VH-VL binders against a2ajx4r71to235. Designs and how they scored, part 38

Target 1, 165 residues: a2ajx4r71to235
Amino acid sequence: GRCNFEDRLCSMTEDQTLQPGWTRRSGIISNSPPFWDHNGNISAHFLALVSRVDSISSNLRSRIFLPTNDQQVCQITFYNFSSNQNGKLIAGLQTLCGDPIEHLWQKTEILQSRWERNVITVQSSQQFQVIFQAQMLATHGQEEVIAIDDISFSSGCLPADVCQT
Key: E = the ipSAE of ESMFold2; O = the ipSAE of OpenDDE; V2 = 0.75 times the mean of E and O plus 0.25 times the DockQ between their complexes.

## First folded at step 25 (VH-VL; framework fv_tislelizumab)

Design j2 (at its last look DockQ between E and O 0.04; V2 from the best seeds 0.00; counts 0 for: pae E 16.6 > 2, off the site)
Fold by OpenDDE, look of step 25:
Structure j2 (fold): chain C 165 residues (1-165), chain A 117 residues (1-117), chain B 107 residues (1-107)
Amino acid sequence: as target 1 above (165 residues)
Amino acid sequence: QVQLQESGPGLVKPSETLSLTCTVSGFSLSSYWVHWIRQPPGKGLEWIGVIYWSGRTYYNPSLYSRVTISKDTSKNQVSLKLSSVTAADTAVYYCARDSYYPGMDVWGQGTTVTVSS
Amino acid sequence: DIVMTQSPDSLAVSLGERATINCKSSQSVSSYVAWYQQKPGQPPKLLINDASTRESGVPDRFSGSGYGTDFTLTISSLQAEDVAVYYCQQYYTYPYTFGQGTKLEIK
């Protein structure tokens, strides 16, 4: 599947255990970077977590996937943008057995106001979800943003069935 | 040019095994999933199962004990077998192509199977 | 299983008027919903995927919306060739499930 956030959160869901934080933005309606999506489109939408005065954390979860196998590799591609030095974005894997989130990818550095493409390979012997966890520390007088766009899952990422849930 | 075509006996006796073949053209079974779906006369659609590129299969739990889906990539054929059929298995049977995204985009014309003594 | 419930079961709309078909899932299916059009003697034809994305060749008068549990197929201006049974379907999890169908006729 693919999610460019033109239709709300697409296949993704925001973690209900946390306060809502992710907002759908575009260059047209935003007063802070990014002013375009990963393709340079001003009108196109992306998902952003914005910090103004308070620290904020929010998780974005994928659909449930079956255990990976050696037949096809499961890869996740996404674009990220950051305009802050006080934030962290993590792409993790969480099984449905109550395991902690396994960090597959993380970035704590400022991205110099540009979109970056990332590719992650996933391997799991259990059903799993992919979790995008964004964290930003409180700032004063400055809006800071972590943004995500165009999340895609390769054909090797197989959807789960209800019986195995 | 992309095409799926179902074939098999149109009449099956109760307790026997329904056997259908889906022949595809214009694409490779190594690049697409294939689903089986059926539609009883005058009723809605029921998903039967799917076979992946790897040959892995998933079935509707309601039919799990009776259904088998297999494929021969070299022959561009997907097979459906449904054992111990009853009148409730009378339906038009479809096979459909799926690339996962954008889903079941091409369907066969369907083949009618009647279960009767 | 996830149950897809369409409403109404049947709908009569005048030519050129708007037709609206609703689909509700028993649990959230995100945007993994497809809409099909089926005419007599034909297989289902995919119209809308991912809740709101029109398939290639599908007229602009067809649109889909929704997320989570409530979905809608809209025909902005009904044409004679639009007479058919329409089905929603979820592909969030197996087994894939369809709505019971909505028969759309011309008033």
Scores: ipSAE 0.000, ipTM 0.564, lowest interface PAE 12.5, mean pLDDT 89
Fold by ESMFold2, look of step 25:
Parts: structure tokens; sequence; C-alpha cells
Structure j2 (fold): chain C 165 residues (1-165), chain A 117 residues (1-117), chain B 107 residues (1-107)
């Protein structure tokens, strides 16, 4: 399943750590970059986490997936944008309900002000969720943005409804 | 400047353990994955495995029983150990950083390992 | 394991002419293909990722195309510095696998 965020959060859910958390934006309604989605479309929506004053942290969680196997790969594809400011975006894996999040992908370097495409391969012998975590440090009034668009899961990412014991 | 540099003994005896170190600079092991790849003389490239910034590893199934990749973030080092080597393990060994578009965008210069008595 | 098969194994092309290298996977790998250039005594250098996206600093004469099982690297106007061995690589599933390489020479 692909999510271009034209309808809320699709099947991703947000941990309510801070409000407002992730919001749908488009280039038309944005006060700062990005002014378009990764296709260059100013009207298309993407998810954005915006900080102005305080440090913030917010998570997006996938649905639960069944353990992976070697017949079909489970890959997550997504685009991200970061302002040229101090922020961190992490993609992680959480197996067993309540286990620590394993970081699979992280962008914490000096951030480029452009959309970047990312692919993450998942292998897990247990049921899991994919977690996107964004952190932004206080900026003292300058607006910073971390944005995500077009999250998709390959056919090898098989849905589940329940954590296994 | 982003750099990776492989180091280790150039000559290893059969049945022993090959041990290599990849020293990185210009980027953080907490932010990037590191792969190991090898190339036998005059032949193509073989992926050995990867270590994620979390420390999780995945290995080529052909080497699974003999390979260990680990890292020491405080030393900016990623290690490769390959046990029970034979002449078939003679190759140039590379470490490489994973890119934003999962290609391996920066490679070390490589270190030649010869398995011989 | 997904087998990546390149063709031809070698080719010679006149300066300024077009060079074409093909890569076929044993099963679909979507767009998850990278192309590398390797000159003698040097490590591979990433040219193309995601089948068609040029890496930063790669000249416009290099282009990639394909989806699924059939992929192509094209050099639209061969330069002397393009003499190298070229590899395709899938990153659709572990283990990552490379093609056997294509040696490109000046005719």
Amino acid sequence: as target 1 above (165 residues)
Amino acid sequence: QVQLQESGPGLVKPSETLSLTCTVSGFSLSSYWVHWIRQPPGKGLEWIGVIYWSGRTYYNPSLYSRVTISKDTSKNQVSLKLSSVTAADTAVYYCARDSYYPGMDVWGQGTTVTVSS
Amino acid sequence: DIVMTQSPDSLAVSLGERATINCKSSQSVSSYVAWYQQKPGQPPKLLINDASTRESGVPDRFSGSGYGTDFTLTISSLQAEDVAVYYCQQYYTYPYTFGQGTKLEIK
C-alpha cells in the first residue's frame, strides 16, 4: 500500500506525544519549504512536522506486519524532506509489543533542502511495526520542517492484526 | 571529507580467521549503514553483509555460518571476521557506506587478502 | 538469490559514440537497481540508483532505464575517461547481487 496523504494519514497512526504533530500540508498552504511534493506538484499533500519554538518529537506507526520470509522482500519506500536546520528523522522497527525500537534508517547529518527517496529492507522473525520518529530541537522562532511523502510497503510486507506472544 | 579505509593482514593461512577493520571518517556510524563487499582477483563483486546504525546485521547466506560484522562506534570502526578461510576467500575486501537512495555511494580503497600457506 | 546477468561481457566503442549495456534479473526487482563504474586499481563508483537516478557529480551522458527485469545503462557520447568495467546491482532483496561486469573499451 502506497500513501500519498491526500486523505489524512492513510493507515499510519500517530503517537500523540505533542500537538500539533504530523499534519497534512501542500505547497500552496506552506509558509516555508517544501513548496511542492516530491513530484513538484504544489497542490499535492505531504505529511509535515513543523517546529518554531520548542523541541518536539512525534512518531508515525505502520500497521502490524507478519514475520518476513525470503519469498518476497518487505521493503519500505518513502520520500523525505528536511529544512537546512537541526532535525532528525528515524525509521525503526519494533518487534514484540513494547520492545525497544530498532533504528533501521536515520537522517541526522546537515540536511539538504530537497526531497530524497529512501528504501529500507526489513527482515524480522517476529511480527513488527515500522515507526517513523521525528525530532527537532528548539530554533528560537525560525520555522523548521520535516516532511514525508509516498510511504509504500512492498508486497512482501504482509499485514497482521495482532501481536504474537 | 567522507572516507572509509580498510586495514588488516594481507596474508592469512587456510583454516584461520580473517579479521579486517574499516575505519570511517566524515560521517557517523549512528547515521549510516556499512556494507562489506569482496572481489576475487579478476572476478566480479560479492556482497558479504551489512551492519545497520542500530547494530543489526544481515549476511549473505553463502557466508552466514562463517561471517561476523560488528562495530565500535567510539572508535569509528566496523569489523569483519570470516572464519575457516580457504583459497576461495582470496579477494580485495571493501567496506562501503549506504547512500540516501540505498546505493553504496562511498567505498573504501580496498585491502587485498591472500589465503595461502 | 537473484541472478543479475549483464550483456555484453565486453564491448569496444569509438569516442563520441553511444555505448549500451544491458542487465537482466532472474526475477522482478522493481526499480531497485544501481549501476557502478570500476576503473583498474580503484573501488567501484556509484553512477545510477533506482534504475534511472544519476548520483551527484555523474555527467549527463550517463543514463539508466528499466523496470522489473530488464535494465539498461547508456553512455550517449563515450569519453576516454569512461573506459572501465560496469556492474549492475539489485538491492531488492538480500543478498544484494551484482552482474558479472561489462568491460568497456575504446575501439
Scores: ipSAE 0.000, ipTM 0.480, lowest interface PAE 16.6, mean pLDDT 79
ESMFold2 (binder alone), look of step 25: mean pLDDT 93; pTM 0.950

Design j3 (at its last fold request DockQ between E and O 0.05; V2 from the best seeds 0.00; counts 0 for: pae O 5.7 > 2, placed apart)
Fold by OpenDDE, fold request of step 26:
Structure j3 (fold): chain C 165 residues (1-165), chain A 117 residues (1-117), chain B 107 residues (1-107)
Amino acid sequence: as target 1 above (165 residues)
Amino acid sequence: QVQLQESGPGLVKPSETLSLTCTVSGFSLSSYWVHWIRQPPGKGLEWIGVIYWSGRTYYNPSLYSRVTISKDTSKNQVSLKLSSVTAADTAVYYCARDSYYSGMDVWGQGTTVTVSS
Amino acid sequence: DIVMTQSPDSLAVSLGERATINCKSSQSVSSYVAWYQQKPGQPPKLLINDASTRESGVPDRFSGSGYGTDFTLTISSLQAEDVAVYYCQQEYTYPYTFGQGTKLEIK
């Protein structure tokens, strides 16, 4: 599956919290970077966690996937953009057994904001979700953003609701 | 070994400026934040402000007009200046290291500052 | 400012017994709460970060829990060296604010 956030959150879901979380943004409706999506399109949408005053943390979860197998590799591709100075973006894995989130990838302490392409390989013996967790400390004055775009799951990532026959 | 050490005059006269230095070792100020916290005698802790690795600062609004935090990364030093001091500014002053990962995980031993005529 | 209120102000617990200190914030601070231990003549020592993450080197008997406005520091089996003042602190917004402290003594 692929999610470029042109159709809401696609199959992704956001964990409910008491504070604002991920929001769909574009270059034409944003007051802060990025002012374009990963393709440089000003009108195209991406997903962003925005902080201005309060510390915030929000999880974006994928659909449930079946255990991975050795015959077909499960890879995740996504783009991230960071304009924050004190934030962190984590790509993690969480099984349905209540296990803690396993960190597979993280980005911190970015001085220059830009879109970056990332590829992650996932292995799990149990059903799992991929979680994008953005964390930002409290800010004052200026808006800070962590953004993601164009999340793709390879064919080796088998949705739990898809028959494998 | 990571450590912070506060230094400066232990006695300051009213209306003068309190000036302290936090000297760090075992880590770089380019990678960590440094907080200043104070504790009046027999009382709790009060957050003064922070300077990020980027040099960005945040201050307690209660002290905003009087406080300045700066750093010299090449010297591994963070400075605190508090102007127009009164007896209420008498306290043990601490500097503490922080990061997005660690919180205020390492503190200096503190330095006592007494405001008196 | 976010007000952090600890309870109780003082606590006496027998050796080997459980000690529980509570901290309540005036508004939600998510999981951004730290706990510190301070002994006389020493600076505060970080015990718990992010509400429940034990700092390296801190004994297993120390644990933290909570989310939102209610937080708890627990010492499962009080030891003599645990006599100190304990502080909670919110890291959610500036200014950072501390609880008033809880003095823990041996009964």
Scores: ipSAE 0.037, ipTM 0.688, lowest interface PAE 5.7, mean pLDDT 92
Fold by ESMFold2, fold request of step 26:
Structure j3 (fold): chain C 165 residues (1-165), chain A 117 residues (1-117), chain B 107 residues (1-107)
Amino acid sequence: as target 1 above (165 residues)
Amino acid sequence: QVQLQESGPGLVKPSETLSLTCTVSGFSLSSYWVHWIRQPPGKGLEWIGVIYWSGRTYYNPSLYSRVTISKDTSKNQVSLKLSSVTAADTAVYYCARDSYYSGMDVWGQGTTVTVSS
Amino acid sequence: DIVMTQSPDSLAVSLGERATINCKSSQSVSSYVAWYQQKPGQPPKLLINDASTRESGVPDRFSGSGYGTDFTLTISSLQAEDVAVYYCQQEYTYPYTFGQGTKLEIK
């Protein structure tokens, strides 16, 4: 996976499929926005889900975290950019392996001209993963992009080894 | 010195196509993108659309069916065409450059277009 | 479309006094608001980008603030040259939209 933890390097993992999914992309090779990362650097990379011809959906997953507590707040910080008016980006959590994703944040039906920074507070009494789910409906003749950059987790997001059933 | 200059006919007949050119200097159309904005007499500003260095465009939905923005990087030019004009399209037309760090930081001087029979 | 609503429509302020112009968006635009000054017969001039970042060459008496839906342009000590129409504009999403303008005059 491709991700970044606050103050530490981390890995996000893409759900494995046979279809193309999230890719590392820069603005210098892009035909549609964003043409830069969230810092405005055209050569820097971000993660992008790109579609021209097919409807596509893909998940990006964090490692497993321990239940949250009141002593240290677990926050997710990330930047998003969407050039797809019919697309959807969801940030959520999944508290047991295979459970439905609980939506914490979403963005739909907007053509952004700038990256947006987001901060989400997570509260969970169970072990969980953070999920970014992108969905784009098929378009014809236009490249559409949903992008994420600089995902980080605050110190209150404590790592775990495996989920509990 | 960064400059943008709008040019084109000042008078356009109703139902015809308004055609304007924005000539840029002092910066590259491969690194910046260009917006078109208009201002009817005595009124506020209306965004028309944008063209990026890749050629990708976005238009104001209110004008979507009538507007085309294009560029010729070799001539340092961005073009605006607005078809089927009416008196409501009478305005001063501006082009402006944009970048991630600066917003629309440099505007042309504007060119007045009057739609009259 | 995101509607940008300025208040007041007109404002008269004595030289050397503080002028305040407000801008409210119909939905959150984060910090992506720009402020422009337009004098008669001239194109708009960018004063403030990203809600609070003053453009190079803009006097320090101009300042911007706000986040989300409520934004303010402040001129701390009005000068005669500041007589103009001021516009806020969101640059969060297309179409870009402008406020209706605020005409600033000397009282």
Scores: ipSAE 0.163, ipTM 0.716, lowest interface PAE 5.5, mean pLDDT 83
ESMFold2, look of step 25: ipSAE 0.107; ipTM 0.701
ESMFold2 (binder alone), look of step 25: mean pLDDT 93; pTM 0.953
OpenDDE, look of step 25: ipSAE 0.025; ipTM 0.614
ESMFold2, fold request of step 26: ipSAE 0.028, 0.023; ipTM 0.641, 0.641
ESMFold2 (binder alone), fold request of step 26: mean pLDDT 93, 93, 93; pTM 0.952, 0.954, 0.954
OpenDDE, fold request of step 26: ipSAE 0.000, 0.013; ipTM 0.568, 0.593

Design j4 (at its last look DockQ between E and O 0.03; V2 from the best seeds 0.00; counts 0 for: pae O 13.8 > 2, placed apart)
Fold by OpenDDE, look of step 25:
Structure j4 (fold): chain C 165 residues (1-165), chain A 116 residues (1-116), chain B 107 residues (1-107)
Amino acid sequence: as target 1 above (165 residues)
Amino acid sequence: QVQLQESGPGLVKPSETLSLTCTVSGFSLSSYWVHWIRQPPGKGLEWIGVIYWSGRTYYNPSLYSRVTISKDTSKNQVSLKLSSVTAADTAVYYCARDSYSGMDVWGQGTTVTVSS
Amino acid sequence: DIVMTQSPDSLAVSLGERATINCKSSQSVSSYVAWYQQKPGQPPKLLINKASTRESGVPDRFSGSGYGTDFTLTISSLQAEDVAVYYCQQYYTYPYTFGQGTKLEIK
């Protein structure tokens, strides 16, 4: 499956309690970078966590996947963007409800205001979700953004609901 | 195609429990939130509550003591129970999918009348 | 609870003219406001999310603006099919709350 956020959040969900965090944006409607998606399309959408004055953190969750197997590898591809930010983006794994998130990938470096492609391999003996966790510290006087686009799951990532729907 | 459909008895007696079912198709309850919203005749919309993909629920404080939302992911069904109903609970009841930027797909609604 | 107050309660606008509906929140809801259109006998339809993002399939004549406590839905050129009740809604915090609705008619 692939999620380019042209159809809302696709099958992704935001892990929130009281407040939503992630925003579907495009270059046309954005007041801050990025002004295009990972393909350079101004009109295309991507998902962004935006901080203006307060520190913010939010998780984006995938659908539930079945345990991985040795026959086909489960790989996740995604693009991330960040500009002028003291932030952190984590790609993690959660196997059971309430279990700690296992960090598989993270980016904490000051980014170059460009889309970056990432590939992660996932192995799990249990059903799992992939979680993208964005964290930003408060910044005065400017908007900070962590953006994600074009999340793709290889055929080795088997949805848990395939046989249920 | 994404669809939600409410079902249940259209008539409930006062003090009884209103029970409705929302059957979804085109998406998995393990991936989306589902809200319940109601609309009294000729009036506006009232948010009842939500159930997350995880099963976590949040309810409107005004209904908290009477409302229960649950789901069966394997059956693609979300349930609403509202106990101790009165005439004030007469409304069209909707279930709706959350896309995290609003409720993007709604059921057609089901009318529930509370009457003796 | 956050109270959403729409104005006006009803509005009559001539075909082809601009229709403007306002929504005020009792406290800041950032940009977490949605606008819905509801026609008789139908469920609400999501038009705008995040205050200003138009949903897929929604005509360009619909636009939303605002941040904090003041929000506006604008129909640049009213069409016959736009006759409906419109609701603003905040999803900044629970409980989610709706405006009381604005009935839009053709003058």
Scores: ipSAE 0.000, ipTM 0.551, lowest interface PAE 13.8, mean pLDDT 89
Fold by ESMFold2, look of step 25:
Structure j4 (fold): chain C 165 residues (1-165), chain A 116 residues (1-116), chain B 107 residues (1-107)
Amino acid sequence: as target 1 above (165 residues)
Amino acid sequence: QVQLQESGPGLVKPSETLSLTCTVSGFSLSSYWVHWIRQPPGKGLEWIGVIYWSGRTYYNPSLYSRVTISKDTSKNQVSLKLSSVTAADTAVYYCARDSYSGMDVWGQGTTVTVSS
Amino acid sequence: DIVMTQSPDSLAVSLGERATINCKSSQSVSSYVAWYQQKPGQPPKLLINKASTRESGVPDRFSGSGYGTDFTLTISSLQAEDVAVYYCQQYYTYPYTFGQGTKLEIK
């Protein structure tokens, strides 16, 4: 479809330079929480990074956006779920190839029973991408999950180029 | 109609294992989650643990070493075992269904007394 | 563990008047708070979920509010059948935890 930037983004892309990646899951196929999406629907899908014994780190990145301005705020809305108590989920931005990720938001060390909705405001004087980075430490058994659902960008998040389907 | 019913011995000796059964009707254990909760006489409520449709369990850390929750989907039953009981384990024990939005249906409860 | 602290421990309110029960969590639980009513010899009954959503069949006089750490149950026009102990409970993270209860009486 279209990138309207009210509630939708063209698809996020996965940064495969680090680790095996994010997959689409639903509660129907899950043996560990979450067993539902953020609406409580067991058949709906979300993106999940899953680990049992390995320490892993993986990035999920947006398209490139134009610099922000004060007149029209760029906000990112997303839902997160974590069953990983020895790792974290980071949301940030990256402006130039190879630059460090500037952390805007993070979640650590909690065993969630429910999804949480988050809103992040982005400010950048340069073109940027939004990065979600999951870091999970090794465990000795039980499957652990970090999940994201319903990523959207407000209309103030202006694409460097407009995409179409 | 959705219903849960607890059953088991009302009297348990110290150091032994408390064993309770929750029999459910009106919903499937293959699709829903069941919690155990207890309430000591004149006191508040304490969550014991949960079992999910997959068989995955989570327990209150305060009871972790002594508690086991299991299910038998074919019999519509969820079991609670609590080992090495003391007088502090005297309580009314409830099972409850989780509806995603909280524990929406509770059993009537069964009283367990730990006495020598 | 997240501690849920209710206030007051007990209260008496005249018929038809407003009753207010507070619940504070030791850390943020977002909106994932439930309120239960428990009458003597009965199991708890779920009244409010997700801080402010009334369960089906619960009278309009019951309402809940709050986000984060501070939550409130309000009964806008108290009825005789509302005499009970009320519990708040967080279900944001395991273990689930309950407040200590608030005993509500008429008059």
Scores: ipSAE 0.216, ipTM 0.715, lowest interface PAE 4.9, mean pLDDT 82
ESMFold2 (binder alone), look of step 25: mean pLDDT 94; pTM 0.957

Design j5 (at its last read DockQ between E and O 0.03; V2 from the best seeds 0.00; counts 0 for: pae O 11.3 > 2, off the site)
Fold by ESMFold2, fold request of step 26:
Structure j5 (fold): chain C 165 residues (1-165), chain A 117 residues (1-117), chain B 107 residues (1-107)
Amino acid sequence: as target 1 above (165 residues)
Amino acid sequence: QVQLQESGPGLVKPSETLSLTCTVSGFSLSSYWVHWIRQPPGKGLEWIGVIYWSGRTYYNPSLYSRVTISKDTSKNQVSLKLSSVTAADTAVYYCARDSYEPGMDVWGQGTTVTVSS
Amino acid sequence: DIVMTQSPDSLAVSLGERATINCKSSQSVSSYVAWYQQKPGQPPKLLINAASTRESGVPDRFSGSGYGTDFTLTISSLQAEDVAVYYCQQYYDYPYTFGQGTKLEIK
């Protein structure tokens, strides 16, 4: 599954145990880059965390996947656009409900002028969720943004129905 | 057809403010954004900053305390102001357009600014 | 700031021969590198964007390659009109930064 965020969060969910922060937005309503999704469409939506007067951290979670194996590779593809000097974007996995997030990829404090495509390979001996965590310190200046778009999972990422206990 | 044209005084006294105007034609500032770049005599290129159609700006940190880029959409103009100039600010100043398609594809002819007296 | 370092600073190449200019960034810039040609008294002219994509109207003797930190501009058969200063430039992260330039001459 690819998610272009035209239909809200797709199968991704925002972690309600943290302060909510990810919003759907488009280039039309943006005062700061990005002014388009990764395809150059100014009206299409992407997910963004936008700077606020107080610090914020927010997670997006995938559905649960079965343990990986050597036969089919589980890969996560996504686009990111970070225009901030006060935060970071982390991609990771969580194997048990409540376990700490294992960080697989991050982008810290950068003012991108263009979207960047990323591919992450996941290996896990347990069921897992993929987590996108954005963190941003309080700011009172011009708007800063962390954005993601087009999250997809390769065929080796096999769905499961329940979180491990 | 597509054109950017820089204008402003060629001579500026030390400690004063350098003010330049970039007049654009043949394209819309609603679809493109404008960078300022300078080049000291016989030296390389230095990016000064950018202004988007929304008014959002980004500046070179080395100039942040002295630079302001602004626009006047009714006149198709982008302005550069650089305060407290010294001889080190002597350069050819260019404006250039940018878009979703990568690369600054059209540049003005440039205007020479000399800081002296 | 991402530092772009070109080598060599100057280069003399015989007509019809290959010229190679290298550009190295201080950190990964993905493919977000442009190359410019500048002749005396003229503004820079965009030749290559996205490390390897020729701008419209640029002769096919110009080619670019690279990803990450190491980038190359190649002129496969040097012509007299190619005498200029060449600059690489990253647009991955603000501030945009340019290499120091490479002066290309005919030997």
Scores: ipSAE 0.415, ipTM 0.800, lowest interface PAE 3.2, mean pLDDT 86
Fold by OpenDDE, last read:
Structure j5 (fold): chain C 165 residues (1-165), chain A 117 residues (1-117), chain B 107 residues (1-107)
Amino acid sequence: as target 1 above (165 residues)
Amino acid sequence: QVQLQESGPGLVKPSETLSLTCTVSGFSLSSYWVHWIRQPPGKGLEWIGVIYWSGRTYYNPSLYSRVTISKDTSKNQVSLKLSSVTAADTAVYYCARDSYEPGMDVWGQGTTVTVSS
Amino acid sequence: DIVMTQSPDSLAVSLGERATINCKSSQSVSSYVAWYQQKPGQPPKLLINAASTRESGVPDRFSGSGYGTDFTLTISSLQAEDVAVYYCQQYYDYPYTFGQGTKLEIK
């Protein structure tokens, strides 16, 4: 599966919080970076967490996947963008059994004004979700952004709600 | 009731390997992280490492080359091995469960390990 | 490594008075800070998680605050059973690190 956020959040879901969370943006409608998606398209959409005043953290969750197997590797590809070095982006794994989020990948030093491609391999003996957690410190009078785009799950990532024949 | 209990030899000779076992009850190791922490006599706390439900481990870089954490979920046991011990490794060793929201919410009583000839 | 520095190292507070312990991180740790209480011969006990969330069973007189680099544990009205060493800890990044501890005594 692939999610480039041209169709809302695709199959992704955002954890509900009291603070503003991830928003679907584009270079056309945004007044802050990024002004284009990972392909450099101004009109294309991406997902961004924007901090204007308060510290902010939000989770974006994938659909549920079946346990991984050794026959087909579950690989996740995604792009991230940050306008500064003050944020943290985590890609984690969480089972459906109340397990703490396992950090699979994290970036605290993100190149400014640049989309970066990331690849993560997932291994889980239980059904799981992939969680993208963005964290930003409070800002004052300046908008800060962490953005993600084009999240892709390889064929080795088997959705739990899909019946395999 | 959730419990963790450390066990193992209380005395280890220098250069040998310290081996401890954390036996848990009241919860499954398939659903929680378990950390190892140590505390030298009269000193503060030092994080040794963690093992995830998945079996993935992270170690303190200061001990990375000497530490191995493993688990047997079916036996409800987490193991700690620390090789090439010295007097500096003398401490009370704790295992602790990680909560759903990260935080070591339940600790074992600790086991004292003394490194001495 | 992220260094957690507590202040003071030791303090004495009269019964019923407010006790305040500070913890400073060498870099931002968001709200990923826990506070522990350790009494002699016992393991640490989790008091506060996520910087400000009291653990179940922890008396209301204990509170935590802070975000980023500056954190505070407050005991609004010190009780005799509160005599202990208190530690802050960050779990923002590995390795997890603890403050050096603050010994709280009754004045």
Scores: ipSAE 0.005, ipTM 0.580, lowest interface PAE 11.3, mean pLDDT 89
ESMFold2, look of step 25: ipSAE 0.006; ipTM 0.483
ESMFold2 (binder alone), look of step 25: mean pLDDT 93; pTM 0.948
OpenDDE, look of step 25: ipSAE 0.005; ipTM 0.583
ESMFold2, fold request of step 26: ipSAE 0.007, 0.039; ipTM 0.504, 0.651
ESMFold2 (binder alone), fold request of step 26: mean pLDDT 93, 93, 93; pTM 0.952, 0.953, 0.952
OpenDDE, fold request of step 26: ipSAE 0.000, 0.005, 0.000; ipTM 0.587, 0.595, 0.584
ESMFold2, last read: ipSAE 0.385, 0.000, 0.047; ipTM 0.793, 0.474, 0.670
ESMFold2 (binder alone), last read: mean pLDDT 93, 93, 93; pTM 0.952, 0.953, 0.952
OpenDDE, last read: ipSAE 0.000, 0.000; ipTM 0.586, 0.586

